# VH-VL binders against Large ribosomal subunit protein uL6 (rpl6): the designs that were tried, part 3

Target 1, 180 residues: Large ribosomal subunit protein uL6 (rpl6), of Picrophilus torridus (q6l1b1)
Amino acid sequence: MIKWTEQAEIKLPDDVQATMENNELKIKGKLGEASRIFRDNYVKAYIEGSSVKIATSKNNKYTKGIVGTWYSETKLLIEGVTKGFEYHMKIDFTHFPMRVSVRGDKLIVENFLGEKSPRSAKIVDGCKVSVKGDRITINGIDKRKIGETAANIERATYIRHFDARVFQDGIFLLKGEVNE

## First folded at step 16 (VH-VL; from J1 with heavy chain E103Y Y104E)

Design J7
Fold by ESMFold2, fold request of step 19:
Parts: C-alpha cells; sequence; structure tokens
Structure J7 (fold): chain C 180 residues (1-180), chain A 121 residues (1-121), chain B 112 residues (1-112)
C-alpha cells in the first residue's frame, strides 16, 4: 500500500545468517549473534535474498540520517559476529596502587586513592573483561555493550571530592576499539 | 475515511495544564507521524513538532522544548498534546495534522478541526 | 531552520482578475535525489483548518480548482489564482517540508 523506495543495501557475507522479526534484525555468525531493533514511521529494514535492505517512504534530512545510522549499525552487527570488538583501558595511579579484578558480572577496584571501600563497575552481559598488569581488555561481539562496559569502568574511578588536576588516578579508555 | 478528531475547547487559568487529544481513524495509526501546529488568534501557523507513532519518540520545534509534551495511546489511536504552566501567550488554536508520504501526498493533507485553548484569569 | 518569507502580506484583487502570491525560502528546497521541490501551499478560511492546495511546488491536490497553480523552483515560488472568485477570500500559506516544516507568515487575500 505504502510505496517504499530502496535507499541502501548491505550484502550479507556467506558466513552469517540474518532474520528479521518484529523489526528486530538478528545476525548470527561464528562468534555468536547480535541484534538491533529498526523501527520508524518512514524508514524500514528488511531482508531480501542475501541482503539487508533499507527503504524509505519519505525523503528528507531526518530519514537520510536514519538510513545512514541503520546502515552503519548493520555493518557493525556483521563485524561483531564475524570478527568481534576489543577495547583497551589503562589503569593509572600515582601513589596508591589499584587492585583491579573481575568478580562475576562486575569489575572491582580496590585501594583507589587509598579508599577502604572498593569501587565496582557493571560488566554488561556478553562482554568479557580481563585484567593484566595495568591494562584492561574488554571483548565482545556487540560494540554498544563493550562501550557501555568501558563507560561503567571509567565512572567507577570518578574523582568527586578531589581536584582532578592534583589527583589524576583512574582507569581510562585507550585509542578506541581493536578487532580480534 | 481518514479523520482526525480533536477534543473540545478549553478555558484555563494561568499556571494550570491542559491535554488536547487527537483521535485518528480510517488508517493504521502507526503508518505516519502526528504533527502539532499552533495558531494564535489572528496569527500565522507554527509547526510545534511531531511524534513518531511507531516508536513514541517526540521531536519538538525550536521554542517548544519546555512546557509542551507529545504523547500517544496507540490502543485508541490517539495522540496528545500536553501544555503545562499555562501562560496567556498559550492562547491559540492547536491542530493535529498528518502527511501521507508513500501513499497520498507528502504535505499535510489531513488536519484535525482544531482545539481552542484560552488562558485567562 | 529554513525561513519562509511571503509577499505581499496582504493584497486586494478585483473579481475575475489574476492574484499572485510569492514565497521565498532561505535555502533551496529542491531535493537533488528526486528533483522535487518540497514546497506546499495552503488556503485557510476563517474558522477552518488549513486546506492543502498544492504540493511539490506545482502539483494540485485532488478537488482543487484548476484556477490555482503553483510555480517556481529552488528558493522562489509563486501561487497564482488565474481568475479570482469570491470564495477565494482567505489567508494563504506556503510551507517547506524539506527539513521538517516551516510555514510562511501568510498572505491575506481580499476582493477589491
Amino acid sequence: as target 1 above (180 residues)
Amino acid sequence: QVQLVQSGSELKKPGASVKVSCKASGYTFTDWAMNWVRQAPGQGLEWMGWINTYTGDPTYAQGFTGRFVFSLDTSVSTAYLQISSLKAEDTAVYYCARDSPGYESDAFDYWGQGTLVTVSS
Amino acid sequence: DIVMTQSPDSLAVSLGERATINCKSSQSVLWSDDNKNYLAWYQQKPGQPPKLLIYWASTRESGVPDRFSGSGSGTDFTLTISSLQAEDVAVYYCQQYYDFYTFGQGTKLEIK
């Protein structure tokens, strides 16, 4: 009934499977599966043959932006389930060596600025966090989830009661992500 | 038959709130966004923004980001405009309007009858 | 925001004569991908909601008399009523729908 005009196409590699149900695109590859919900009045995504296609019923700056975003997110889903994503963080301190460990779904930071109570950061489900020396590595197939985990870790060492120019201890993201 | 039927006129005091409804019929409510347009007495038309009827996400035009809230009840195919902390300058006719991209026209081809909101002491 | 400026603000035209209303946008509303001007004209009579007359600059909405025509491209647009009738007394608005929506300030048309 509504006329939909194709605006973008993402060809699926042979080593992934895609399904679309209830506006949720699921991509399955060797590393697992990931998904995104693609809903809009004027933009839709669907599977046709071996491609994910994005179409619009209306052209304007709003729909063009959504097409671009959904295109990029689809490519990230494919990359995530085939190659995965990896973030690196650095543990940095001056006087009080931090003890950082992973316990269940949390990263625990002890002795931050000498504090007796540990600080913690939620590790989003689907992310693997490892600590080696002064480095933290976050791995996962969903770029949004590893980014959220990195943000949680940075917030766990937020300096609230000190001047940050004097106390620069913390855990910080390095250069962005690296694929496995 | 596509219809947009709005709630009746409102007389309010400054500081109160009002909620204008726009009930859609004759089409699938989630196919197109719902727009709100203001017209003060003797003045021109101002687009206030729209609400994505599929996601529920509103977008507000500049100048309408504070006291104006768009919402939906998709179970009754109804969009709402709520105005809080009413001021005399909010006295206007408020219209809901819909375009029909991909089906009929890309401009506002369907309008509600308008709802007069009067704010006075 | 794309600003829409109409001229004149009001005009009086004799019955049966041509009326011309101009609309200028602050930037082009011609969409290069489909080569269409995202410009509409509305008529509003007292006590009524606006009525769509013309969209895509020159396409007449169903049921609109053929004495109404739109022309122009890019930033400059014109609504023409070729033979004014008594029922055409109204306020006329242009509107862009290229980047969300903006209305012109309106043009009041009266019979002289």
Scores: ipSAE 0.486, ipTM 0.778, lowest interface PAE 2.2, mean pLDDT 89
Fold by OpenDDE, look of step 21:
Structure J7 (fold): chain C 180 residues (1-180), chain A 121 residues (1-121), chain B 112 residues (1-112)
Amino acid sequence: as target 1 above (180 residues)
Amino acid sequence: QVQLVQSGSELKKPGASVKVSCKASGYTFTDWAMNWVRQAPGQGLEWMGWINTYTGDPTYAQGFTGRFVFSLDTSVSTAYLQISSLKAEDTAVYYCARDSPGYESDAFDYWGQGTLVTVSS
Amino acid sequence: DIVMTQSPDSLAVSLGERATINCKSSQSVLWSDDNKNYLAWYQQKPGQPPKLLIYWASTRESGVPDRFSGSGSGTDFTLTISSLQAEDVAVYYCQQYYDFYTFGQGTKLEIK
């Protein structure tokens, strides 16, 4: 039988609930529920009392890295469901003014580099995107989903056939923060 | 008793594909990662990557991306190595190797007997 | 990637004599967190898969004869066979598992 050794503990706030199902940690708070799949050959996460615990069957550089990652991710889940996250992006264009708008679960970018067809970025479920002037704000409780949304937006405005040194058009991440 | 048993030798033409199997027994297959190692004739050992047998996630070493695919069938405790678009330079013995059990070691304690893949026109 | 370099490439030693194989890593494989050297030694005989001999630079695998020993730390390691036996004819490989895995080029050990 494999010997598991506890390596980390994350205490849950009083107003936060955690469940583990099929190696998926679900954290529920006042703002909603967020989750992360924690599964590995040598690392496991589990709930004991009011704490999320991480244990390993091996103690090496690899497992330490995983433990650290899961520890941080768990903290982020807790922060997300209790405080929420907000990402800020900036819309930049040179000769071709972009028209950026939210339509359903997509951010639509029109007239990018004068293109006739609009570009689009998928807004990940749980994220709220707003456009005001040259600024885009992404709100949500799952930092990974917000990050993915931001990445989708950046990817959607990637320049393939122009010199990026000359054409500075795009939508770029400025900062991410935890809501107070 | 822990055993890793690999599939038999393969003779393929350039451009073809091959799939090598590694069947594990004597332990819980999903508890330990599986590694793949290549050894060209008369040459040394090359680590190709590993697959997390619990998550199914493969990690490929540099130089072994694209044409090399690690996969699993956990129901039969078997790991697979698939090589597509075979080249003459792919001629080698391919080994599966398990990470060492225990609290600390990552060394390879058990190895398959090896599978010779010969690519010749 | 960490490069492992063995020396010599080939070694001939008389029966009963000491055999020494060196292994050098391009960077330290000593992890400060556990103070362990992520270094292993393998023996491979013709037509056979490699066999684990030493791990953590100096810990002998179960079933490995006492005449085999590993030493060194950081970037320089040594495999020693105190008294060479006929069955020790093989190719020996060092391996780091500090950052992924890489093998030395191997050292062929023969009887003089």
Scores: ipSAE 0.376, ipTM 0.758, lowest interface PAE 1.8, mean pLDDT 93
Fold by ESMFold2, look of step 16:
Structure J7 (fold): chain C 180 residues (1-180), chain A 121 residues (1-121), chain B 112 residues (1-112)
Amino acid sequence: as target 1 above (180 residues)
Amino acid sequence: QVQLVQSGSELKKPGASVKVSCKASGYTFTDWAMNWVRQAPGQGLEWMGWINTYTGDPTYAQGFTGRFVFSLDTSVSTAYLQISSLKAEDTAVYYCARDSPGYESDAFDYWGQGTLVTVSS
Amino acid sequence: DIVMTQSPDSLAVSLGERATINCKSSQSVLWSDDNKNYLAWYQQKPGQPPKLLIYWASTRESGVPDRFSGSGSGTDFTLTISSLQAEDVAVYYCQQYYDFYTFGQGTKLEIK
């Protein structure tokens, strides 16, 4: 028989509810619901009392790494549904003022380096994007989805046909302002 | 009784591909990761990586991140090793192996019989 | 990667005599949490897959004759066959399983 040994515990705050079905941890808080699939041959996650617990059936460097990762991901789920996450981006240009707007599930960039065809970036479901002046704010409860949305926006203004050392126009993540 | 049965030997030309199978029996296939080990003629053992049999996610050792693909068919308890763009230096015996149960160790207690892949013009 | 180096590469020993094979790792494979050495030994005869002999550096696998013993700790390990039998002619590999897996290059054991 397989023996499971507890390796980590994450206590749930009073203001969240958690369920675990088919190896999917769902956490619900005041800002919404987020989930993560925790599946492995040798590591499992489960709910016991008011805690999420992580156990292993083997002790090695691989399983210890998985325990650490799942521990961190669980804490991020809790933070997301209680406090939320916020990324800030900056619109930079020199000669061609960009026009940036949100339409449906996309962020639209017009007049990038004078281009007539607009560029677009998909806003991942669950993210809210707002544009004010030269700043873009991305809000959501799932840090992975916010990061993906930010990456889509940065990619939409990658300079392929211009030397980036000469033309630094684009939309860029403002590091250090994530928790504003 | 735990048993790992591999597919038969293969003779291939450079540039071709090969798919080696490893059928498991005598245990719950999705409870244990499956390892692949290479042994070139007259040479020692090389761990190529493993595949998580519950998720299907492979992990490759350094040197095996390119032309080598691990996959599964859990409905028949079988792991696969696919090698593309075969080169002469891919000539080797390829083993599947399972580690020891529980907290005994990660040592490999059950091995397939090996599959010789020969790459020759 | 943890490199495993065996010595000698080849060894000839008379029947009934002691055979000693050494294995050195580039890093300690002693895990402080459980105080175990993550080191195994395998025997491989021609045309056969490897067979597990020793794990945790010194624990014999079930069915392995007691003439096989393992010793050592940290970075230096030894496989000893106390009274060599004809059936012990094989290539012997050490393996670390502390950080993924690495095998030694092998030691060929022959009857003198």
Scores: ipSAE 0.197, ipTM 0.662, lowest interface PAE 4.9, mean pLDDT 88
Fold by OpenDDE, look of step 18:
Structure J7 (fold): chain C 180 residues (1-180), chain A 121 residues (1-121), chain B 112 residues (1-112)
Amino acid sequence: as target 1 above (180 residues)
Amino acid sequence: QVQLVQSGSELKKPGASVKVSCKASGYTFTDWAMNWVRQAPGQGLEWMGWINTYTGDPTYAQGFTGRFVFSLDTSVSTAYLQISSLKAEDTAVYYCARDSPGYESDAFDYWGQGTLVTVSS
Amino acid sequence: DIVMTQSPDSLAVSLGERATINCKSSQSVLWSDDNKNYLAWYQQKPGQPPKLLIYWASTRESGVPDRFSGSGSGTDFTLTISSLQAEDVAVYYCQQYYDFYTFGQGTKLEIK
């Protein structure tokens, strides 16, 4: 039998429920449910009472790193389902007026650098994107998905054929924050 | 008792592919990582990387990316090393080695008998 | 990557005499969290896979004769065979497992 040693504990808020099934930690709160796959040869996460616990079967730099990561990820899951996250992006155009809109699961960018064909960025499931003036907000309960959406938007407006020193058009991440 | 049994010797031509197997017994295969080590004729030991036998995630050492692929068949407690686009310099004995269990050590406590792969035109 | 360097490359020792093999790491393999040296020694005889002798720099693996001992800390380590036996003829390797894994180049031990 493997000897597991507890390395970390995350206490759950009263209004948060946690389940561990098939190495997937699911955290449910007032804003919804978020999850993360936690599995490894030497590290496991489990629920005990009102806490998420992380234990290891080895003690080395590798397992220490994983424990730290899972600890942080668990806290983010809790924050996500209780408070939510919001990312802020800015639309910048200099030479050509850019039109940005949300259509379904995509952010559409028209007239980028005067391009005839619109550019598009995939909005990851669970994320809500809104456009107001030169600002874009991304809301959701999963920080990873929000980050991915922001990355998709940045990539979609990346300049490949023009001198970035001259054409400073694009959509850029400003900040990410936890909602109040 | 713990045993690692590897597949037999291979003779291949340059450009070909080879797949070496390492079957584990005597312990729970998915509880401990499996390492691969290369030893060219008359040369020293080179750690190639490991595979997480629980997640299936491989980690390759510097110099062993691209043509080298670690994989698993957990149903038969077997780890695999595949080498593609073989070169003459790939001629070596390849070992699988178990990561020592528990808090005792991270060293390699059990080894396969080794598989000789010869690449010759 | 941590580089392991052994010395000497080859060694001839008379039966019953002491054999000493040194290993130096390019970086310390002493972990501050547990105060252990992540260093192992292996013995490899011709046609055989390596055999684990020492781990944590100084702990003998089960079944390893008492004449084998490991010492050192940080970056400098030593494998000692107090009284060389005929069956000890082999190539010996040090290995760090502090940051991934790296082997020394090996030391060939022969009987003088």
Scores: ipSAE 0.637, ipTM 0.861, lowest interface PAE 1.0, mean pLDDT 94

Design J7
Fold by OpenDDE, fold request of step 19:
Structure J7 (fold): chain C 180 residues (1-180), chain A 121 residues (1-121), chain B 112 residues (1-112)
Amino acid sequence: as target 1 above (180 residues)
Amino acid sequence: QVQLVQSGSELKKPGASVKVSCKASGYTFTDWAMNWVRQAPGQGLEWMGWINTYTGDPTYAQGFTGRFVFSLDTSVSTAYLQISSLKAEDTAVYYCARDSPGYESDAFDYWGQGTLVTVSS
Amino acid sequence: DIVMTQSPDSLAVSLGERATINCKSSQSVLWSDDNKNYLAWYQQKPGQPPKLLIYWASTRESGVPDRFSGSGSGTDFTLTISSLQAEDVAVYYCQQYYDFYTFGQGTKLEIK
């Protein structure tokens, strides 16, 4: 039998529930449920009482890194379902005014650099995107999904084969924050 | 008792593919990563990479990307090494090896018997 | 990648005499968190897989004779066979497992 040693503990708030199924940690709060798969040969996460615990069967740089990552991610899951996250992006254009709108699960960018065909970015499930003026806000309870959505938007408005000093059009991430 | 048993020797032509198997027994397969080591004739040991037997995620050493693929069949506690587009320089003995158990060491305490792969026209 | 360099490439030692093999790492394999050297020694005989002899630079694997010993720290390590026996003829490899895995080029040990 493998000897497992506890390496970290995350106490759950009173209004948060945690479950572990098939190595997937699910955290449920007032804003919803978020999850993360925690699988490794030498590291495991489990629930004991009102805490999420992380244990290892080996002690080395590899497992230390994983423990740190899972610890941070677990905290983010808790923050997400209790407070939520909001990312802010800015729409920048010079000569060609972009029209940005949300259609279903996509952010649509029209008239990018005068292009006839619209560009689009996938909005990841669980994220809500809103456009107001030159600002875009991304809300959700999973920071990773929000980050991925922001990345999709940036990629969708990336300019290839042009001098960035001349053409600075695009949609750029300004900041991310935890909601109150 | 822990044992790693590999498949038999292979003779292949250049451009062909080979798949070497390593069957583990005597322990829980998914509790320990599996490493692959190459040894060309008369040459030293080369660590090729490892595969996380729990997640299935492979990690390849420099020089062993592209044509080399680690895979698993956890139902039979077996790890696989596949080499595609074989070249003469791929001629070598290939070993699977397991990490030492617990907190004691990450060194390789259990080895397969090795599989000779010969690539010749 | 951490490069492991052994010296010498080959040596011949008389029966009953001391054999010494050196291993140098391109960077330290001493981890400050546990103060351990992530260094191992292996013995490989013809037609056989390598056999673990020493780990943590100086700890003998179970079943390894007392005549085998490992020493060193940081970047410089040594494998010593205090009294060479006939069955000790083999190629010896050092290995770091501090950052992934890397082997030395090997040292061929023969009887003089």
Scores: ipSAE 0.643, ipTM 0.864, lowest interface PAE 1.0, mean pLDDT 94
Fold by ESMFold2, fold request of step 19:
Structure J7 (fold): chain C 180 residues (1-180), chain A 121 residues (1-121), chain B 112 residues (1-112)
Amino acid sequence: as target 1 above (180 residues)
Amino acid sequence: QVQLVQSGSELKKPGASVKVSCKASGYTFTDWAMNWVRQAPGQGLEWMGWINTYTGDPTYAQGFTGRFVFSLDTSVSTAYLQISSLKAEDTAVYYCARDSPGYESDAFDYWGQGTLVTVSS
Amino acid sequence: DIVMTQSPDSLAVSLGERATINCKSSQSVLWSDDNKNYLAWYQQKPGQPPKLLIYWASTRESGVPDRFSGSGSGTDFTLTISSLQAEDVAVYYCQQYYDFYTFGQGTKLEIK
């Protein structure tokens, strides 16, 4: 039998359920479910009691990196399904008030710098976007997906044929913050 | 009893391809990664990379990205090294090797017998 | 990458005498969490694959004669053969396994 040495432990809060099957850790909480596959020859993750544990059969720079990554990913899974992730963005303009709305899986920006054709940004599946006044809020249980949605929105208002020193209109990320 | 048995020597012309096999026996094939090591004639040992025997995902050392492909057939506990577009500089003995972390040594305690690949005009 | 440098490149030693081979790594291979040096020594005879002699810098592999010993720590390591036998004629390699794997260039040991 291979000797496995515990390297990290993540205690599960009382309000989540965790399963590990076929090296896939699935975490269920009040906001939904999220999962990640944790597979390697020299590193394993498993559930023991009320914890997710990460162990190695070999210690080196490679396995230490994997332990760190799996630890962080597990904590993000738990945070996502219990508290969720929330990003805030601001709508900035000087002379052409933007009209911003959500239609299906897209955020639509009208009247950007007076343009007649609307600009759009994909809302990644699993994200919810709301618009109030000059603020946009992006919510989700997967931090990567809300970040991707924010990036899509920023790119939708990039200025390439005007001098950016003169026109600073756009939609910009303010901060990432977890709410519950 | 642990054994790594490699396929026989190959004589190839530049531009051809070769596929070296390494058949493992005497242990659970997915317990440890399979490594490939090159030794050009009269030269030292050079680690080429490894393949995750759980997933089939290879990792290549610098200088071995491109023409070198690691693969597996887990149903017969066999790892493969394929070299495409062979060059004279590829003439070498190619070894498969395995460590035993958590069981025996953490260094390469098991080696195949080596496969000589000769590339000549 | 961690570079392993051996010295000398070749060595001639009389039967029954001591042989010493040095290996230096470009950075420490001592892992502070377990206090082990992730360094191995291999012997390779003509026409054969390498054979593991020493791992964790000083631990002899099973079946290796006790005339082989390893020492050193951090970046500086030695392999010592206390009383050279005819069968010890080979090329010797050091190897780090701290950050993937890197071999030294080898040291050819011959009988004088």
Scores: ipSAE 0.498, ipTM 0.777, lowest interface PAE 2.0, mean pLDDT 89

